# Designs tried in a protein design chat: VH-VL binders against q0atu2. Part 44

Target 1, 119 residues: q0atu2
Amino acid sequence: MLDKKARIRTSREYRNVFEKGKRLSGRFLIIYYVENALDNNRFGFITNKKIGMAVIRNRIKRQLRAIVREYQGQVKNKHDIVLVARAGIGKSSFEGMEKDYIAIMKKAGLFARNANKID

## First folded at step 1 (VH-VL)

Design v4g (framework fv_ivicentamab_arm2)
Fold by ESMFold2-Fast, scan of step 1:
Structure v4g (fold): chain C 119 residues (1-119), chain A 120 residues (1-120), chain B 110 residues (1-110)
Amino acid sequence: as target 1 above (119 residues)
Amino acid sequence: EVQLVESGGGLVQPGGSLRLSCAASGFTLSSYAMNWVRQAPGKGLEWVSIIYSGGYTDYASWAKGRFTISRDNSKNTLYLQMNSLRAEDTAVYYCARAQGSEYIPSFDYWGQGTLVTVSS
Amino acid sequence: AYDMTQSPSTLSASVGDRVTITCQASQSIDSWLAWYQQKPGKAPKLLIHEASSLESGVPSRFKGSGSGTEFTLTISSLQPDDFATYYCQQYDSYSYPELTFGGGTKVEIK
């Protein structure tokens, strides 16, 4: 799970990311992202009915939160990031979702560089 | 009808520069990831560069620092600026549209290609 | 950093033959593979994406199959229009920015 301060919670905050943010599409995920004026990152998650029934959407949302939490230390500070699940995500494995997340975050330039130090 | 038309190819000497253009019609270029793919005479296909709908760019490792992909959305045109050209850059250069999603880089439409010859 | 190996590099066939082309990835690419057809002097044409999804307007004699590291393109009954070079291309999410094509398979008249 993510801490409450690391979550986008209001419709206004989601709208801000969609209106001002950049977009990058992956295999199973689309991210929208914008720099914020806070001292931390915030994440939002959207799974719509075209993905499947509530049990499938809830599973996907839970898995995405777990992935985001696992990699939160790699994300450049001061960003609001919304993950939107694509219709095909229901057929993906957890590993497939994780691979897609890492790839798109790297492509967005949102993962910190650690080229010279492994620790 | 979706069409891509490349231009700007020709003969250049080693160390020279060329700018290729790809004029798109029948779709909005800024809504797709656009790519350059090349093919040396008698050889296979080799990916060169991509520009995503949001403007992020990526390059083949050998193209970094020498080639720059860009677009002008108002002209619906894609560009490839090629600097420090070498004899091994001799190829037909194709522009290609990524299918369905800007991240899915299977190429549903291609231009006719433009020949770049790097020779003395 | 995935290598793509196509076999054979050239094959000779007659009209009506069943033709099979293989493509091997050095590591799993799930189903993130496309097949292209290229005729002499022309741009490539997309035949299949996501390993097995046939593009609209492509004849049903073309079939893609496989997942992980081994993929095949099958032409069930070769037609005169099918003499061409075929390329596979991986687009696994971890391989970006390096997209890789196979070396190609030239299908020639026997």
Scores: ipSAE 0.007, ipTM 0.567, lowest interface PAE 12.7, mean pLDDT 83

Design v4h (framework fv_ivicentamab_arm2)
Fold by ESMFold2-Fast, scan of step 1:
Structure v4h (fold): chain C 119 residues (1-119), chain A 121 residues (1-121), chain B 110 residues (1-110)
Amino acid sequence: as target 1 above (119 residues)
Amino acid sequence: EVQLVESGGGLVQPGGSLRLSCAASGFTLSSYAMNWVRQAPGKGLEWVSIIYSGGYTDYASWAKGRFTISRDNSKNTLYLQMNSLRAEDTAVYYCARVSGDTFGSPYMDVWGQGTLVTVSS
Amino acid sequence: AYDMTQSPSTLSASVGDRVTITCQASQSIDSWLAWYQQKPGKAPKLLIHEASSLESGVPSRFKGSGSGTEFTLTISSLQPDDFATYYCQQYDSYSYPELTFGGGTKVEIK
């Protein structure tokens, strides 16, 4: 499970990420991300009505949380990261969402691995 | 229009170094992932390196430790620093832009015309 | 890195012919494959991305199909402008760290 302290919960916190953060688009996901002054990462999840009905949106949100949890150890510390599901995500598989997440996090330089250094 | 122009190619001796440049116009390099791709005379295309918009870099296994991709956002220019060059590195080097709506792993929508690097004694 | 195998390496054809080029991945890449056209002395040009999505300005006679490990590029009625070398390229994140091109297929006049 994703710990309470690793979740972005308030509208003010989401607004801060959107206003001050960088944006990167994947095939099914958009991430907004900004460095924070905390000891840990925090994640937010947004699934809008363009994705589908509440049942579909809730499934996608659960699957994204599972993906984030699985890869949490690879994410560079001290970031607030908001995942926004794109309209087409409802037609994706779990594997498709996972691939997109890995790719966009690498693109953002947020995975703590070799070669994440050159601007 | 959107364009990429490579320069810096030429003749270099084995063991030497060379830096290639790729000048972008009509778009902002820092907003895109950028690739270097090479092609030996009469041979196929071979991926060399990528720099993602966020600064993360990756290299072909044979290029690691010898080649370094970088960019200067103020000059809107991409670079490839090539060290310890071998005869096998002789090729036309292309810079290429990753399509703006891709998710990290790239296909290339805009290509430069290439610059020839010849490694021989 | 995933190996990409193209066949044939060369084919001879006449204007009006239907030509098919095959690309095989050593492991599943879902639909994460692009096709490029390269004319002598020129840079490659993107034709198709995500296996079947035709780029703007590319003639409808070009068609990509396939998923997983087997992919094809079909030119339904070959035109003089189509004599070129064609390359497939995988861009699946699980093939990291290398992006891989097929060996190329040269389509030449019969």
Scores: ipSAE 0.006, ipTM 0.560, lowest interface PAE 12.9, mean pLDDT 84

Design v4i (framework fv_ivicentamab_arm2)
Fold by ESMFold2-Fast, scan of step 1:
Structure v4i (fold): chain C 119 residues (1-119), chain A 121 residues (1-121), chain B 110 residues (1-110)
Amino acid sequence: as target 1 above (119 residues)
Amino acid sequence: EVQLVESGGGLVQPGGSLRLSCAASGFTLSSYAMNWVRQAPGKGLEWVSIIYSGGYTDYASWAKGRFTISRDNSKNTLYLQMNSLRAEDTAVYYCARGPSTLEYGSGFDYWGQGTLVTVSS
Amino acid sequence: AYDMTQSPSTLSASVGDRVTITCQASQSIDSWLAWYQQKPGKAPKLLIHEASSLESGVPSRFKGSGSGTEFTLTISSLQPDDFATYYCQQYDSYSYPELTFGGGTKVEIK
C-alpha cells in the first residue's frame, strides 16, 4: 500500500514517536506524532488483540493504510505519525474511520485547510 | 490545580483594536486545544475561536479576518487579537480548555472567569 | 451552518421534579455534543461530553441521551443547586469546524 520509505518499520522508530511525540485521541484512533529529520512523512500502524481476531485486525490495518494514502498530500511534511486503533474500531465503518482520521489530524495541526475536499 | 485567568478587557471605540490574554497555570497549554467563547450581556454563549494542540486554528464565520487566536508556550498564555471592533462585539470573553489531546470529544472542562469588552463611543 | 435549537428557553420546576431539556441539530452530529451548566455571574461548567458521558464529580441525577439530531439532558430529581442556565454544544469538527452552542434553557426553581 504505502511506499516503504513512508512507513515506520523498526521498534526504535516506534519507541521514539511514543516517547518524544505528542498524543491525540479520537473516537476510534489514537495518534502519536513527532517531527523527523527527513524530507518526508512516515506512518506506523498498530492494531492490538483487544480489537478482535487476526482477520479483523488485518482488515483494519489495510483500511487505515488506504485512508492515510488518500490524504497523504494534505499532511504537513517531516513527521513520524503512528496510528493506534482503539478497541471499538472493529464496529466502525470505513467512513467512520476516515472521519475520525481527518478530525484528529486537523486537531493535531497536521492537515492543511481543505482536507475535507479531497475525494 | 488548574486555573485560567483572563485580562485585557475594557472600553474601546468602534473600529478599535484590543488584545485579550488568558494566563494558564497547573497545566501546559500546548497539550490542549484552547478556545475563546463570548457572551453578550443577558445573552447566550457564542463560540469565537480555537487553537488545537498542534497549532491549527479555526474561527466563527463572523470572526474570520478580524480576530486572531494565538499562544505563547514559553509564557503559557493564550491570546485573542481583536481588530475592527463593532458594538455587537460587546461581551464577556472566556477562555476555555478542551478538547483534551488525550481524549477526543472531552468538551471544555475548565473556563476562566471572563473579561468584559465594551465597544461604545 | 449548523443550527442548534434548544427547548424550552425557560422552565420552572419544584425540588424533586424530573426536568428534561432538548437540543436539536439541523444536521447529524453523531454523538459530538456536550452539556454545560452556568450559574448567575459564573463561567459555564461541563456536565456531559459525547452526548452521554458524565463528567467526574457531576451528580448521577444528570443524564444525557440521544444521537444524530436529537439530544436530551434529564435531571431526575431537581435539587436547589440545580438552578442555572443549561447549554448544549456541538463539536463535530469533521463535518463542520465551527463549534456551535444552543440558545440555553433557564431552569427556575418554583
Scores: ipSAE 0.006, ipTM 0.567, lowest interface PAE 12.2, mean pLDDT 83
Fold by OpenDDE, second read of step 2:
Structure v4i (fold): chain C 119 residues (1-119), chain A 121 residues (1-121), chain B 110 residues (1-110)
Amino acid sequence: as target 1 above (119 residues)
Amino acid sequence: EVQLVESGGGLVQPGGSLRLSCAASGFTLSSYAMNWVRQAPGKGLEWVSIIYSGGYTDYASWAKGRFTISRDNSKNTLYLQMNSLRAEDTAVYYCARGPSTLEYGSGFDYWGQGTLVTVSS
Amino acid sequence: AYDMTQSPSTLSASVGDRVTITCQASQSIDSWLAWYQQKPGKAPKLLIHEASSLESGVPSRFKGSGSGTEFTLTISSLQPDDFATYYCQQYDSYSYPELTFGGGTKVEIK
């Protein structure tokens, strides 16, 4: 599980990201990201009923958290990042989600320039 | 009005280099993914390279190592540096906007009219 | 490697005909497919994105359908202005290259 410090938790925090942040859409994910005034990154996760049943939504959320944790150390500092799961993600493998995350984060320029272990 | 205008095409010898430019107007280039697509005479479309809004670049497998996509935000201009040119690189080169950052898979919604590159001895 | 096959390469048709062009991918791309129209000496024009979404100003006689590995562009009633070459394009973050065009389909007058 992500450290509490690394999580966007309140509606206000989410709204701030949506209102002030940039948006980038991937195959399975949409990311909203904005610089914060903290010394750490925070991540938020949004799933909706379009993805599927609650069991599926929860699974997807767990998988996305795992992916974010794996690459957390390679993300540029001082960002709030919200991941919104797209409808098709329910049919995706974990590897597919991971690849999409990596791709979209690269496209957004959110990974460190010389980050390793990013394919 | 969104507009893309390519330039820099011309005749070049095999092994030579050429840099193409694509001047964008009516929108901020860096807010979108931008692409180069080429088309050999009488042939189909072939994707060459993309630069995303975040600056990440990607290339067709055949283009890697010889082609470099870049942009100058201050000039709102896209570039394609082409090195070690071959006869088979002869084509009209288009710059095209897309996909949008707002919707994955939006396609290339705006294209320039292209610039002809001819590689011949 | 990601493979995409567009068929047919050429088709002859008459005004009023129903025309169908197919694009087949070796792997699922969900609905990440676009269709373009290109006329001689002109840049391609985006017709459809996300497999079935028509671009603004595109006549309703154009229809995109399909998902996964098989996609089709249908012109319900071919008009004189529709004689052109059509291309599909796939977007995929999991395969290389990422933005591959189909081989094209030339729709010519019968």
Scores: ipSAE 0.016, ipTM 0.685, lowest interface PAE 5.0, mean pLDDT 88

Design v4j (framework fv_ivicentamab_arm2)
Fold by ESMFold2-Fast, scan of step 1:
Structure v4j (fold): chain C 119 residues (1-119), chain A 121 residues (1-121), chain B 110 residues (1-110)
Amino acid sequence: as target 1 above (119 residues)
Amino acid sequence: EVQLVESGGGLVQPGGSLRLSCAASGFTLSSYAMNWVRQAPGKGLEWVSIIYSGGYTDYASWAKGRFTISRDNSKNTLYLQMNSLRAEDTAVYYCAKDSGLTFPGSTFDYWGQGTLVTVSS
Amino acid sequence: AYDMTQSPSTLSASVGDRVTITCQASQSIDSWLAWYQQKPGKAPKLLIHEASSLESGVPSRFKGSGSGTEFTLTISSLQPDDFATYYCQQYDSYSYPELTFGGGTKVEIK
């Protein structure tokens, strides 16, 4: 679970990312991303009805949040990023979604160094 | 101090199996992508497999179906299960830690000493 | 698949020489390239990441440059400790295999 301040919460904030952001497509995910004026990153998640019933969409949302949280320390600061699940994501494994996320974020140039990972 | 120590190498005949281990100390294994990289005697480096912090695994095309990468977080240890071994699999096998620089699944900042696997009749 | 080609496969040099090693990718890998040094009987050592970023503790005589498909590693004044085999490695996430090494360049005494 992401912290409240790390979430995109309002329709206006989502609209800003879609209007002004860059777009990159992966196999199961599309990201829209734009630099923000804050000191932190914010993430949004969209799972449309083409994916499946509400129970499936909610499971996918939870899994995507878990993936984002796992890698949040490696994401370049000051970005609003919206993840849009593609119709085929419902048939993907958790690991398949994780791989797609990593690939898209690398291509977007959104990953940054994390020196604090060494114990 | 970061250390990686491989073990489990040895002589096996074609068609045999081996499980390699890599004991990590000085850092938490599950927080990084971990890799196996091999080197045949007198030859170059060849990437074998990766396991990401979240558990996703990937393999070189020639390793798929024969090799399995895994980890035991409670023992801070990485494994490579090798099945259906061929003479061409003869190599020193290194475990290598992802640097965490830029993004996961990138570069290798620490390597073990390597363990020799010889596949011969 | 991104093929990584290093040249030359072997070069002979003397202490004090400037040596240049080239690495070519079959497709653009942006700047996602690392360089490693390997001495006989030892594991590789990371020298440079992101084409030109020198690792801590690596002597300043080592320099990486390039982007896209052509990259170089230059040693400006070769020292005795530098006789080794050097490898480039790409880590562009959109290629398969995901992580690929060049064939290596052995820098040996003339």
Scores: ipSAE 0.007, ipTM 0.620, lowest interface PAE 10.1, mean pLDDT 86

Design v4k (framework fv_ivicentamab_arm2)
Fold by ESMFold2-Fast, scan of step 1:
Structure v4k (fold): chain C 119 residues (1-119), chain A 120 residues (1-120), chain B 110 residues (1-110)
Amino acid sequence: as target 1 above (119 residues)
Amino acid sequence: EVQLVESGGGLVQPGGSLRLSCAASGFTLSSYAMNWVRQAPGKGLEWVSIIYSGGYTDYASWAKGRFTISRDNSKNTLYLQMNSLRAEDTAVYYCARHGTSEWSGPLDYWGQGTLVTVSS
Amino acid sequence: AYDMTQSPSTLSASVGDRVTITCQASQSIDSWLAWYQQKPGKAPKLLIHEASSLESGVPSRFKGSGSGTEFTLTISSLQPDDFATYYCQQYDSYSYPELTFGGGTKVEIK
């Protein structure tokens, strides 16, 4: 689980990221991201009913939080980042979601080159 | 029918600037990642730049700071602004569409190319 | 950037020959590899995506194989229309930059 200070919690904060943020699509994930005025990163997670039943959506959210937590040290500070799961994510493995997260974060310029757990 | 048509190539002096255009038809440009790829006379293909469907861009290391990829969704047109041109930038420039997926894929459709010659 | 090494750079062949072109990635790209054909004065044409998936309209004599770091394009019975330069290209989302081309293989008439 991420620390409370590292989570986007209010609907106002989510709306700010969607309205002012940049967007990048991956295979299973879409991220919206914007620089914040804090000295830390905050993450939000969204899963839609199109993904599947509540049990599946809750599993996906838990797995995405675990992935984000695992790689939080690689992410450039001062960003609010919202991860939106695409409909196809229910067919992905944990490894597949992890690889997609790394790929989109690198493409967004939020990871330094060679700044991941895979050498 | 998917079609890409490049224009804007020509002769330019070292240190000069040039803007290439790529007019797309038969599909919505903003729904795909789009690429610029170049080929020097008699040489191989070299990737230049990409703009993702969400609007984010990336560049070959040698192109960073000199080249800028952009698009105008209302005109369904892709651009490549080239600054501080060098003789080694002489090449045919192709625009190409990212196929199969938004985040990665082969280049499934290419334009005919436009020749850029950088010479004094 | 992931290096893509293609071999041979040039080969001479006759109509009816079996032609093999190899492409090596400096790191694993799983199956994220495409093959292109380019004729003089023309844009490249996509032949194969995801290492082995033939594009619509491409003759069955073209076959792609391989995964990880070693890939092969085979033309089982070379036709006059096949004399061209061939390029491999990786599109592994974990590479930086995303796209890298091999140096090309020119298939010339013997």
Scores: ipSAE 0.013, ipTM 0.578, lowest interface PAE 8.5, mean pLDDT 85
Fold by OpenDDE, second read of step 2:
Structure v4k (fold): chain C 119 residues (1-119), chain A 120 residues (1-120), chain B 110 residues (1-110)
Amino acid sequence: as target 1 above (119 residues)
Amino acid sequence: EVQLVESGGGLVQPGGSLRLSCAASGFTLSSYAMNWVRQAPGKGLEWVSIIYSGGYTDYASWAKGRFTISRDNSKNTLYLQMNSLRAEDTAVYYCARHGTSEWSGPLDYWGQGTLVTVSS
Amino acid sequence: AYDMTQSPSTLSASVGDRVTITCQASQSIDSWLAWYQQKPGKAPKLLIHEASSLESGVPSRFKGSGSGTEFTLTISSLQPDDFATYYCQQYDSYSYPELTFGGGTKVEIK
């Protein structure tokens, strides 16, 4: 489970990312990211009804959190990052989500240069 | 107004090298994914390479190892370094911008192109 | 293989004609397909993205349709300004790391 310190939790924090951050869309994910003034990264997760039923949305959110946890140590510091699940993610495998996350994070330049667990 | 202007094309011998430039104006180059696309005389369009806003690069399979895409943010300029050039590399080379922040979006703005001729 | 097959290669038509160009992907690309128009000596111009979304300023006589592996570009009534070469392009980078163009279709005057 992600540390509380590593979570975007308030609507104001989300709004800040959306308004000031950059946007990049992958196959299954859209990421919004912006530098923060903290010593750690924070992650937010957004799912909507287009993905499917609540049980599906919750599953997707759990899977995304797992992916983020696995790679969080390789992400450049001092970033707020919001992951927005796209409609097609409900039909994707966990591995597909992971590949999409890695790819989009690379495209965004958010992985550290010395990251070792990146495909 | 968004504008892309390619330069650097010319005549080069087989095995030679050439660096193309694409000067962008009206937008910040580094905020977009940028592409090189080429077109041999009388032939179709062929994707060459892409650089995303974060700096990640990718290439056509035939381009890997010979072509390198890069950019200079301070100059708002895109580059294509071409090495070990062959006759079949003869083409007009276009720089083109992704029109969206999608994984790989359509190319909404193109330069006028610059002609590269590889001949002995 | 990530092939984009475009047909026909050449199409002769008259002003006012209905023109249809097809693009076939070797594998499903969902709706990640764009159509471009290119005139001699000019750079390509984006017409349609996501298979059916018309770019701003493009005449409504242009219509893109299809999904998966089969796509079509239709010009309902060909105008003099429409004689050009058209290209489809897939950009499903997740499945296909390379951006692939179709071979092109030259629409010329009959």
Scores: ipSAE 0.015, ipTM 0.669, lowest interface PAE 7.2, mean pLDDT 90

Design v4l (framework fv_ivicentamab_arm2)
Fold by ESMFold2-Fast, scan of step 1:
Structure v4l (fold): chain C 119 residues (1-119), chain A 122 residues (1-122), chain B 110 residues (1-110)
Amino acid sequence: as target 1 above (119 residues)
Amino acid sequence: EVQLVESGGGLVQPGGSLRLSCAASGFTLSSYAMNWVRQAPGKGLEWVSIIYSGGYTDYASWAKGRFTISRDNSKNTLYLQMNSLRAEDTAVYYCARGSLTDYSPGTGFDIWGQGTLVTVSS
Amino acid sequence: AYDMTQSPSTLSASVGDRVTITCQASQSIDSWLAWYQQKPGKAPKLLIHEASSLESGVPSRFKGSGSGTEFTLTISSLQPDDFATYYCQQYDSYSYPELTFGGGTKVEIK
């Protein structure tokens, strides 16, 4: 699981990311991101009912957290990042979500290292 | 009093370029997601582009690569740079104010300018 | 992308009539739908946001309803000022960033 310090927790903190941050859309994900004044990165996750039933949304959220945790070391420090799942994500595989995440993060310039080159 | 005023429309030849301006008064433009919407003569409304309060932009698929939305916060003015214009780009172009916050879809477009006519013809 | 289909492209009505316009989305948009009124030569005016929330200053005879894929705008006791073209718009930016308008419904005098 992501440490408490690595999670965006309040609606005010989410609002700050959306109002001051940049937005970038992928196939299954949208990210909003802004540099923070903290010593670490924080992540937020939004899955709404247009994705599907609660069991599907809970699976997606769990899988997104696992992907974020796996690649946490490659993300440039001091950013607040919110992942918003698009409606089509419910039909994606874990590998599909992972590929989309990597692609978006690279496009955003948020990966300090190329994730595909890391063994 | 909140107001949006467009300018910069006119006659332009196919393949030409044109920049539209939208001057905002009575509110801070950079606090809102701002939009361009067009309407061809006698036709319906068509969304063109958005610039979010945080500065990120999105475009209708047919506008990508040709149109660029931007703003000048010091002048409280929104712009639409249109390149490689085609006859089918002929329309009244409106600027419209959208959501105050980017984390929700918001409340629709509550303030509109009066529009500026762009005619693309030889 | 979501297609937005408005039911009649035109309808003829008399003052005092109840007018109903329908809007169908090809996929669920929850309640993220707005209704606009446009008169000839004028910019559109927002009437209703989030499917049923009446904008300040808009007469109570305008009612929005629906959720998911089926939405209606009802004008009870039509007034002369209500002859106009009406548009629905989906703005479900959680699902699709492009903001799609319906084709419009012209409410004209009988």
Scores: ipSAE 0.005, ipTM 0.576, lowest interface PAE 12.3, mean pLDDT 84

Design x1 (framework fv_firastotug)
Fold by ESMFold2-Fast, scan of step 1:
Structure x1 (fold): chain C 119 residues (1-119), chain A 121 residues (1-121), chain B 108 residues (1-108)
Amino acid sequence: as target 1 above (119 residues)
Amino acid sequence: EVQLVESGGGLVQPGGSLRLSCAASGYSISSGYYWSWIRQAPGKGLEWLARIDWDDDKYYSTSLKSRLTISRDNSKNTLYLQLNSLRAEDTAVYYCARDSYWGEPLAFDIWGQGTLVTVSS
Amino acid sequence: DIQLTQSPSSLSASVGDRVTITCRASQSVSSSYLAWYQQKPGKAPKLLIYDASNRATGIPSRFSGSGSGTDFTLTISSLQPEDFATYYCQQYGSSPLTFGQGTKVEIK
């Protein structure tokens, strides 16, 4: 579970990310992301009906929140990020979703560096 | 910021076909939002007709499904509605509107000005 | 389909009056996905309230919405001259999307 201040909750906040943000597509995920004027990151999650029934969509949403929470400390500060699950996500493993998330966030330049190169 | 402008209305004969356009500006129609057509007969209430999403998934009103086709052209940033087998009761002002994004239901927050269609000879 | 019935269909009111319009659904509206619109003659509808109780951007505080399940209410706490219009409720919790028949608010 993400802390409530780290979640995008209102329709207006989602619209801001979709209208002003950049888009990047992975295998199972699409992210939309934009810098915010806050001291923290906020995340939104969209699991549309193309994924399947409510039980499946709720499971995917919970798993995505768990992945985001796990890697929260590595995300560059001051971003609103919306994760949109693609139709094929229901057939992926948790590990597959996690790897896709890491890959897409790195490609977007949203992961902070862990160490400096010496050379 | 987002503006919608409908066109293609006018006088049409019964039994004919109608193609309406909705030109969007200030926002790309392919960017996660759903777009709907709504109509209003003179002196009557609002009736939802059809919806198209970013992925070309289409939804139609049950009573009109066989006569409606909703589509879009991303290169022109324009939405379309085609009605076939027109009847006098299709006389209405036709609106396009923004209604959802990525599966999260949303109220209609942006509307076009409407275009009047009159079905009569 | 979810049918929405508004009460009353029309009313006459004076500036400063408290106006209440009710919208009843034939089935429960999922997640309170219920909106209210204002429409003036010759113009497109304008969104007032979404998700049953949230005011849209720029809408005056005199407009408020409440309710859940099958019973929803729009309240105008102190009617102003610009508020004489037709009001519509609309559900977006299930397809097809449906509107109420409208309530016309006329000057007394």
Scores: ipSAE 0.011, ipTM 0.605, lowest interface PAE 9.1, mean pLDDT 85

